VHH binders against Iron-regulated protein A (irpA). Designs and how they scored, part 37

Target 1, 312 residues: Iron-regulated protein A (irpA), of Synechococcus elongatus (p12608)
Amino acid sequence: LITNQTIQGFVDQVVVPSYVSVAAGATQLEQALQTYQQAPTAANLEAARQAWRVARDRWEQTECFAFGPADSEGFDGAMDTWPIDRQGLKTAAAQPVEQREDSRKGFHAIEELLFAATEPTLSDRQHLVILATDLTKQAQGLVTRWQQASDQPAYRSVLLSAGSTDSAYPTLNAAGTEIVQGLVDSLSEVASEKIGGPLETQEPDRFESFVSRNTLSDLRNNWTGAWNVYRGQRSDGVAAGSLQQRLQQQHPVIAQQLDQQFATARQALWAIPEPIETNLASPRGKVAVLTAQTAIAAVSDTLERQVLPLVQ
Key: E = the ipSAE of ESMFold2; O = the ipSAE of ESMFold2 at other seeds; V2 = 0.75 times the mean of E and O plus 0.25 times the DockQ between their complexes.

## First folded at step 23 (VHH; framework vhh_ozoralizumab_d1)

Design j2 (from h2 with E30M; at its last look DockQ between E and O 0.93; V2 from the best seeds 0.71)
Fold by ESMFold2, look of step 23:
Structure j2 (fold): chain B 312 residues (1-312), chain A 119 residues (1-119)
Amino acid sequence: as target 1 above (312 residues)
Amino acid sequence: EVQLVESGGGLVQPGGSLRLSCAASGFTFMAYAMYWVRQAPGKGLEWVSEISGSGTSTKYPDSVKGRFTISRDNAKNTLYLQMNSLRPEDTAVYYCAKYRRYPSHFDVRGQGTLVTVSS
């Protein structure tokens, strides 16, 4: 099922462009926070908050390929650890960011200082710039680790060498397993943890981006990232050699089921009224959330039960 | 199906040494950072060590720094913890783990290996 074209498309059409997009978003967030620090107007606060949402959107589309450098070199931890240490974050301003635990930096640390109060304090504004500078460094570092060799090969090269007996991916199916397992893990986490956790506890603040009321956008971007990996590109259409195209050719019944399940999950997820955090208050809102949870779980289940065996 | 199987624990005298192993399967081992964590009787999990996917970066809390060494053999999908100068307070069940992203925590999959340090 998995070919060299499949892997090359995944890396060059989805992964690398996505991380480049994240780095651009982080840079824009850093610039917006610098502007806000220098001129703390309501307009500049709103621009900084919007820049955070844009960077967050881009980051959340990378959830299903958070292997390699994102995990092995700690970029995901530095950028996206949740929950944060709120107590320690407010007192951490004197700590160099490189010496901090992951729970005191990254997207959610910025979210806390930027969104939790009506207006950040002077100290918060100074701290936000420090955090955003580090976020930009991490996002750029992740791009570099995929694209450039150093004391380790570029991770693009690691995946494109799949099929060598002495590589991290000694067969094409080993790379295929990583790709499909990423889809399974991301979508199952959305259904069981990101939606399921708050739904079970009935606590809206258990939603990951409760402070900014950005959780529904996060979930929609998780779906979008998975959809892009499945079809092998970030634009409309189906990439040649993509997982979707290969399944359509070799296992058309599975492909038809999976295409429908992705579409149903999208429809259900986009039908949830903003913000998801308030939907726990009403039976109708709960039904919308449950419908989306079930639809996303169905995508993950088909990938795990029917697609994953085809690459193992 | 991620599997992590710990071994190498046992009873050892204070000041002694022990080497733990963790056999990993079901995932591309080098693509992930790996961790040792421990649970003393009646206590919660405590982070003990971290190693990057390539094995080139390691981290330790002050409580074990200088006494414990984490390493990995990516060709054999095996993680190691060399424990020297063992103390009674090192008595615990030791687990190897991957890190889960949401919520952020150590993903303990094995039954662990018991290390008992006593006279």
Scores: ipSAE 0.648, ipTM 0.859, lowest interface PAE 1.7, mean pLDDT 92
Fold by ESMFold2 at other seeds, look of step 23:
Structure j2 (fold): chain B 312 residues (1-312), chain A 119 residues (1-119)
Amino acid sequence: as target 1 above (312 residues)
Amino acid sequence: EVQLVESGGGLVQPGGSLRLSCAASGFTFMAYAMYWVRQAPGKGLEWVSEISGSGTSTKYPDSVKGRFTISRDNAKNTLYLQMNSLRPEDTAVYYCAKYRRYPSHFDVRGQGTLVTVSS
């Protein structure tokens, strides 16, 4: 099922451009926070909040490929640890960011200082710039680790060497397993943890981005990221050699099922009224959330039970 | 299917040493940071050590720093923990783990290996 073209498309058309997009978003967020620190107007606050949402959107589309440097070198932890240590974050100003625990930096640390109060304090504004500078460094570091060799090969090269006996991915199927497992893990986590946790406990603050009311956008971007990986590109259409195309050629019944399940999940996610955090309490909101949960779980289940065996 | 199989535990006197190993399969081992965690009787999981995918970066809590050394052999898909100067409070079941993204926590898959430090 998995070819060299499949892997090259995944890396060059989805992974690398996604991380470049994240780095650009982090840079824009840093600039917006610098502007807000210098001129703390309501307009600059809202621009900074919007820049956070844009950077967050881009980051959440990368969830299904959080292996390699994102995991092995700690970038995901530094950028996206949740829950944060709210108490420790308030006292962390004395610690250089490079020495901080992951729970005191990253997207959710910025979210706390930027959104939790009606207006950040002067100290918060100074701290926000420090956090955003580190976020930008981490996002740029991810791009570098995928594109450039150093003491380790560029991760692009690691994946493109799949099928060589000396490779970390000694068969094409080993790389395929990584790609498909990433989809399964991301989507099952969305259904069981990101939606399932708050739904089970009826605690809206169990939603990951409750503080900013950004959770529904996170979920929609998780879907979009998975869809992009499945199709092998970030634009409309289906990339040659993509997982979707290969499945259509070799297992068309599975491909048709997956295409429909992705579409059903998208429809259900986009039907949830904003914000998801306040709609959970109503019977109509619960039905919309449960419908989306079920639809996303179906995609993950088909990938795990029918596609993973084809690459293992 | 991710599998993690721990071994090397046992009964040891205070001040003694043990070397734990963890055989990994079902995933590309070097693509992931790896962790040792432990669970003392009646307590939750406690982080003990972390190693980067390449093996070049390691981290330890103060409670074990200088006494424990994490290492990995990516050619053999094996993680190790060298435990020296063992103390009674090191008594626990030790697990190797991957890290799960959401919520951030350790993904424990094996039965673990029991380390008992007792006079």
Scores: ipSAE 0.638, ipTM 0.856, lowest interface PAE 1.8, mean pLDDT 92
ESMFold2 (binder alone), look of step 23: mean pLDDT 88; pTM 0.885

Design j3 (from h2 with E50Y; at its last look DockQ between E and O 0.95; V2 from the best seeds 0.69)
Fold by ESMFold2 at other seeds, look of step 23:
Structure j3 (fold): chain B 312 residues (1-312), chain A 119 residues (1-119)
Amino acid sequence: as target 1 above (312 residues)
Amino acid sequence: EVQLVESGGGLVQPGGSLRLSCAASGFTFEAYAMYWVRQAPGKGLEWVSYISGSGTSTKYPDSVKGRFTISRDNAKNTLYLQMNSLRPEDTAVYYCAKYRRYPSHFDVRGQGTLVTVSS
């Protein structure tokens, strides 16, 4: 099922462009926070908050391919650890960011300082720039690790050489397993933990981006990232050699089922009223959330039970 | 499926040394950072070491820094923890783990290996 074209499309049409987009968003957030620090107006605060949401949107589309450098070099932990240590974050300004625990930096540390109060303090504004500079460094580092060799090969090269004994992926199917497992793990986590956890406990602050009211956007971007991987590209259409196209050619009943399940999950997610954090209070909101949970789980179940065996 | 199998635990006197191993399978080992964590009686999980996928970057909490050394052999899919200058407070079940993102925590899969430090 998995070809060289499948792997190349995944890397060059989805992964690398997504990480480049994240780095651009992090840079814009850093610039907006620098501007806000220099001129702390209401307009500049709103611009910084919007820049955080844009960078967050882009990051959340990368969840289903957080293997390799994102995991192996600690970028995901540095950028996206949740929950944060709120008390430790307040005292951490004296600690250099590179020595700091992951629970005191990254997207959610920035979220806390930028959104929790009506207006960040002078100390918060100084701290926000430090955190955003580190976030930009991490996002740029992740791009570099995929595109450039150093004392380790570029991860693009590791995946494109799948089938060679010199690659971490000694067969094409080993690379295919990583891609499909990433989809399974991301969508399962969305259904069981990101939605299921708050729904079971009835605790809105169990939603990851509760502080900024950004959780529903996170979930929609998780779906979008998985959809892009499945289609093999970020633009409209179906990429040649993509997982979707290969399934259409070799297992058309599975492909039809999976296409429908993705569409049903999208419809359910986009039907949830904003903000998801208040939907736990009403029976109709709970039904919308439950419907989305079930639809996303179905995609993950089909990928795990029917697609994963085809690449193993 | 992901499997992590710890071994090498045992009874050792204070000041002694022990080397733990973790056999990994079911995933591309070098694509992931690895951790050792421990659970002392009546306590939660405590992180004791980190190593990057390539093995070029390591981190330790102050409680073990200078005494413990994490390493990996990617050709053998094996993670190691060399523990020197052992103290009674190092007594715990030790686990190797992958990182899991939501909520952020250690993905413990094995039964662990018991380390007892007592005279």
Scores: ipSAE 0.605, ipTM 0.839, lowest interface PAE 2.0, mean pLDDT 92
Fold by ESMFold2, look of step 23:
Structure j3 (fold): chain B 312 residues (1-312), chain A 119 residues (1-119)
Amino acid sequence: as target 1 above (312 residues)
Amino acid sequence: EVQLVESGGGLVQPGGSLRLSCAASGFTFEAYAMYWVRQAPGKGLEWVSYISGSGTSTKYPDSVKGRFTISRDNAKNTLYLQMNSLRPEDTAVYYCAKYRRYPSHFDVRGQGTLVTVSS
């Protein structure tokens, strides 16, 4: 099922452009926070908050390919650890960021300082710039590890060499397994943990981005990222050689089911009233959230039970 | 499908050494960072080492720094923990783990391997 064209499209049309987009968003967030620190007006606060949401949107679309450097070199942990150490973050300003545990930096550390209060304090504004500079460094480092060789090959090259006994992916199916497993893990995590956790506990503050009220956007971007990987590109249409196209050619019944399940999950996610964090308050809101949870789980289940065996 | 199998535990006297192994399968081992974590009787999980996917970066908490050494052999899909200068406080079940992204913590899959440090 998986070809060289499948892997090349995944890397060059989805993964690398997505990480480049994240790094650009992190840079814009850093600049907005520098401006806010120097001129702490309401307009500059709002601009910084919007820059965080834009960078977050871009990052959340990368969830289903958080293997390789994102995991193996700790970039995901440094950028996206949740929950954070709220107490330690409050007192960490003097600790160099490169010496901190992941629970005191990254997107959610920035979220806490930027959104939790009506406005950040002077100390918070100084701390936010330090955190955003580190986030930018991590996002740029992740791009570098995919695109540039050093003491290790560029990860693009690792994936594009799939089928060589010298590669981390000694067969095309090994690379295909990584791609499909990434989709399964991301969507299963959305259904069972990101939605399921707060529903089980009935605690709205267990939603990942409760502080900024950004959780629904996170979930919608997780779906978008998975959709982009499945169809092999970030723009409209279906990429030649993509997982979707290969399934349409070789397993059209599975492809038809999966296409419908993605569409049903999208419709359910976009039907949830904003913010998701208040949906636990009413029976209608709970039904919308449960409907989305079930629809996303169905996509993950089909990928795991019917697609994953085809690449193993 | 993801399997992590720990071995190498046992009874050892204070000041002694042990080498733990973790056999990994069902995923591309070198694409992921790895951890050793431990659970003493009646306690929660405590991380004791980290290693990057390539093996070029390691981290340790102060409680074991200088005594424990994590390593990996990516050709054999195997993770190791060399434990020296063992103390009674190191008595625990030891697990290898992947990074768990959400909630962020450890993905413990195996039965672990018991290390007992006793006279």
Scores: ipSAE 0.597, ipTM 0.834, lowest interface PAE 2.0, mean pLDDT 92
ESMFold2 (binder alone), look of step 23: mean pLDDT 86; pTM 0.871

Design j4 (at its last look DockQ between E and O 0.94; V2 from the best seeds 0.00; counts 0 for: pae E 2.2 > 2)
Fold by ESMFold2 at other seeds, look of step 23:
Structure j4 (fold): chain B 312 residues (1-312), chain A 120 residues (1-120)
Amino acid sequence: as target 1 above (312 residues)
Amino acid sequence: EVQLVESGGGLVQPGGSLRLSCAASGFTFEAYAMYWVRQAPGKGLEWVSEISGSGTSTKYPDSVKGRFTISRDNAKNTLYLQMNSLRPEDTAVYYCAKYRRHYPSHFDVRGQGTLVTVSS
């Protein structure tokens, strides 16, 4: 099922452009926070909050390929650890960011300082710039690790050399397993933990981006990222050699089922009224959230039970 | 499908040493950072070491720093924990894990663990 074209498209049309987009978003967030620090107006606060949401959108589309450097070199932990250590974050302003535990930096540390109060304090504004500078450094580092060789090969090269003695992926199927497992893990986490946890406990603050009320956007971006990987590109259509195209050619019943399940999951996710955090309060809201949970789980289940065996 | 199998635990005297192993399969081992965690009787999971995918970066909490050494052999898909100067407080079931960034647990424990008992 998996070809060299499949892997190349995944890396060059989805992964690398996505990480470049994240780095650009992190840079824009850093600039917006610098502007807000220098001129702490309501307009600049809103611009900084919006820049965080944009950077967050871009990051959340990368969740289903959080393997390799994102995991192995700690970029995901540094950028996206949740929950944060709120007490430690308050006292960490004097601590150099490079010495901090992951629970005191990254997207959710920025979210806490930027959104939790109606207006950040002077100390918060100074701290936010420090955190955003580190976020930008991490996002740029992740791009570099995928695109450029140093004391380790560019991760693009590791994946594109699948099947050789020089790759962590000794066969094309090993690379294919990583790609499909990434889809399974991301979508199952959305269904069972990101939605399932808050729904089961009825605790809205168990939603990952509760502080900014951004959780529904996160979930929609997780779906979009998975959809892009499945199609092999970030634009409309189906990329040549993509997982979707290969399945259409070799296993058309599975492909038809997956196409329908992705569409059903999208419809369910986009039908949830914003913010998702308030939808736990009523039976109608709970039904909308449960419907989305079930639809996303169905995509993950088909990938795990029917597609994953085809690449192993 | 992801399998993590711990071994090497046992009974040792205070001040003794043990070397734990974790055999990994079902995933591309070097693409992931790895962790050792432990669970003392009646307690939750406690992180005791971390190693990057390449093996070049390691981290330890103060409670074990200088006594424990994490390492990995990516060719053999195996994670190790060398434990020296063992204390009764190190008594626990030890697990290897992958990282999970999201609550409820930051550690993806898959194996049965290996029991380390430090007692006279």
Scores: ipSAE 0.590, ipTM 0.829, lowest interface PAE 2.2, mean pLDDT 91
Fold by ESMFold2, look of step 23:
Structure j4 (fold): chain B 312 residues (1-312), chain A 120 residues (1-120)
Amino acid sequence: as target 1 above (312 residues)
Amino acid sequence: EVQLVESGGGLVQPGGSLRLSCAASGFTFEAYAMYWVRQAPGKGLEWVSEISGSGTSTKYPDSVKGRFTISRDNAKNTLYLQMNSLRPEDTAVYYCAKYRRHYPSHFDVRGQGTLVTVSS
């Protein structure tokens, strides 16, 4: 099922452009926070908050391919660890960010300082710039690790050489397993933990981006990232050689089922009113959230039970 | 299916040594950082060591630094923990784990673990 074209499309049309987009978003967030520090107006605060949401949107579209450097070299931990250590974050000002625990930096550390209070303090504004500079460094480092060789090969090269003795992926199926497992893991985490945890416990602050009220956007971007991987591109259409196209050719019943399940999950997820955290308070809201949870789980289940065996 | 199988635990006297192993399967081992964590009876998980996917970067908490050495053999899909100068407070069930970003735990523990008992 998995070809060289499949892997190249995944890397060159989805993964690398997504990480480049994240780095651009992090840079814009850093610039917005620098402007806010220099001129702390309400307009600049809102611009910084929106820049965080944009960078977050882009990052959340990468969740289903957080393997390789993102995991193996600790970029994901440095950028996206949650929960944060709120006590430690408050006392971390003297600690160089390079030496901090992951729970005292990254997207959610910035989120806490930028959104938790009505308005950040002078000290918070200074700290935010430090955190955003590090976020930008990590995001750019992740792009570099995928695109440039150093003491290790560019990860693009590792995947594109699947089937050779020099690759971490000794067969095309090993690379295919990584791609499909990433989809399964991301979507199952969305259904069971990101939605299921808060819904089961009735604790709104268990939603990952509760502080900024950004959780629904995170979930929609997780869906979008998975959809992009499945289709092999970030724009509309179906890429040649993509997982979707290969399934349409070789297993059309599975492909039809997945296409419909993705569509149903999208419809259910976009039908949830903002903010998702409020939906725990009403029966109608709970039904909308449960419907989305079930629809997303169905996508993950089909990928795990029917697609994953085809690449193992 | 991702599997992690720990072995090498046992009863040892203070000052002794043990070498733990973790056999990994069902995923591309070197694409992931790996961790050892431990759990003493009635206590929560405690991080013990971390190694990057390539094996070139390692980290330890102060409680074990200098006594424990994490390593990996990516060709054999195996993670190791060399434990030297063992102390009674090192008594615990030891697990290998992958990273997990989301609550309730950052350590994706899959195996039954291997019991290490340090007693005089």
Scores: ipSAE 0.560, ipTM 0.818, lowest interface PAE 2.2, mean pLDDT 91
ESMFold2 (binder alone), look of step 23: mean pLDDT 84; pTM 0.845

Design j5 (from h2 with T28P; at its last look DockQ between E and O 0.44; V2 from the best seeds 0.00; counts 0 for: pae E 8.6 > 2)
Fold by ESMFold2 at other seeds, look of step 23:
Structure j5 (fold): chain B 312 residues (1-312), chain A 119 residues (1-119)
Amino acid sequence: as target 1 above (312 residues)
Amino acid sequence: EVQLVESGGGLVQPGGSLRLSCAASGFPFEAYAMYWVRQAPGKGLEWVSEISGSGTSTKYPDSVKGRFTISRDNAKNTLYLQMNSLRPEDTAVYYCAKYRRYPSHFDVRGQGTLVTVSS
């Protein structure tokens, strides 16, 4: 099922452009926070908050391919550790950010200082710039590790050489397994943990981005990222050689089922009233959240039970 | 199926040494950072060491720094922890783990290996 064209499209049309987009968003967030620090107006605060949401949107579309350097070199931990150490973050301003534990930096550390209070303090504004500078360095570092060789090959090259005995992926099926497992893990985690945890406990502050009220956007971006990987591109349509196209050609019943399940999950996610954090309290909100949970789980189940065996 | 199998634990006197091993399978081992964590009786998991996928970066908490050394052999899919100058407070079940991103915690899959430091 998985070909060299499949892997090349995944890397060049989805992964690399997504990480480049994240780095651009992190840079814009850093610039907005520098502007806010220099001129702490309400307009500049709102611009910084919006820049955080944009960078977060882009990052959340990468969840289903956070393997390789994102894991092996600690970029995901540095950028996206949750929950954070709120007490430690409060006192960490004196500690250089490169010496901090992951629970005191990254997206959710910035979220806490930027959104938790009505207005960040002067100390918070200074701290936010430090955190955003580090986030930008991490996001740019992740792009560099995928695109550029150094003392290690570019990770693009590692994946594109799948089937070579000197690749981390000695067969095309090994690379295919990683791609499909990433989809399964991301969507399963959305259904069982990101939605299921707060739903089971009835604790809205268990939603990942509760502080900014951004959790529904996170979930929608998780779906979008998975959809882009499945289709092999970030724009509308179906990329040549994509997982979707290969399934349409070789297993059209599975492909039809997945296409419908993705569409049903999208419809359910976009039907949840905003913000998700307050809608657990109402019967209509609970039904909408349960419907989305079930629809997302169905996509993951089909990928795991019917697609994974085709690449193993 | 991801499998992590720990070994090398045992009973040791204070000041002694042990070398733990973790055999990994079911995933591209070198593409992932690896961790040692431990659980003392009645306590939660405590991070003990971290090593990058290539093996070029290692990290330790102050409680073990200078006494413990993490290493990996990517050709053999094996992770190691060399523990020297062992103390009674090092008594725990030791696990190797992968990172789990949501909620952020260590993905423990094996049975662990018991290290008992007592005289």
Scores: ipSAE 0.406, ipTM 0.748, lowest interface PAE 2.9, mean pLDDT 91
Fold by ESMFold2, look of step 23:
Structure j5 (fold): chain B 312 residues (1-312), chain A 119 residues (1-119)
Amino acid sequence: as target 1 above (312 residues)
Amino acid sequence: EVQLVESGGGLVQPGGSLRLSCAASGFPFEAYAMYWVRQAPGKGLEWVSEISGSGTSTKYPDSVKGRFTISRDNAKNTLYLQMNSLRPEDTAVYYCAKYRRYPSHFDVRGQGTLVTVSS
């Protein structure tokens, strides 16, 4: 099922452009927070909040390929640890960000200082710039680790060497397993933890981006990221050699089922009224959330039970 | 096929030392953070160390910090755990693992290596 074209498309059409997009978003967030620090107007606060949402959107589309450097080099931890240590964050302003534990930096640390109060304090505004500068550094570092060799090979090269003699991915299917497992892990976490946790406990503050009311956007971007990996590109259509195209060619019944399940999950996620955090309070809201949970779980289940065996 | 083969366990007296090894194959070892976890008799898995893919970042819970040292040799695809000042409560089967995101848990593949600390 997996070809060299499949792997190259995954890396060059989805992963690398996605991480470049994250780094650009982080840079814009940093600039917006610098502007807000210098001129703390309501307009500049709203611009900074919007810049955070844009950077967050881009980051959340990368969840299903958070293997390799994102994991092994601690980028995911530094950028996306949740929950944060709220009390420790209050005292961390004096601590160099490079020395902080992950629970005191990253997207959710910025979220807390930027959204939790009606407006950040002077100290918060200074702290926000420090956090955003680190976020930008981490996002740029992740791009570098995929594209540039150093004391370790560029991860692009690691994946593109799949099936070669002495390759870190000894077969094309080994790389395919990583790609499909990433889809399964991301969508299963969305269904069981990101939606399922708050739904089961009936605690709205268990939604990951409760503070900014951004959780529904996070979930929609998780779906979008998985969809882009499946279709092999970020633009409309189906990429040549993509997992979707290969399944359509070799396993058309599975492909048809999976295509429909992705579409059903999208419809259910986009039908949830904003913000998801208020939907646990009403029967209509709970039904919408449960419908989306079930639909996303179905995608993950088909990937795990029907597709994953085809690449192992 | 992903393989993780642990070795180096044994019987040691309290205050003693052991060095565990984990031979890895079938995946790009240096691209993954690696972990040691342990399972004491009749108990669940407990995380005891983490090391980044490059080997430059390490983490430990308070129960072993200062006594255990995780390291890796990426050229040999080998993970190590140096255990010093061993205590009876360190008695467990030790496993090396990758982290699996869903279900969220440590991906234990080997049979582990038994460490027994007793007088």
Scores: ipSAE 0.012, ipTM 0.489, lowest interface PAE 8.6, mean pLDDT 90
ESMFold2 (binder alone), look of step 23: mean pLDDT 87; pTM 0.881

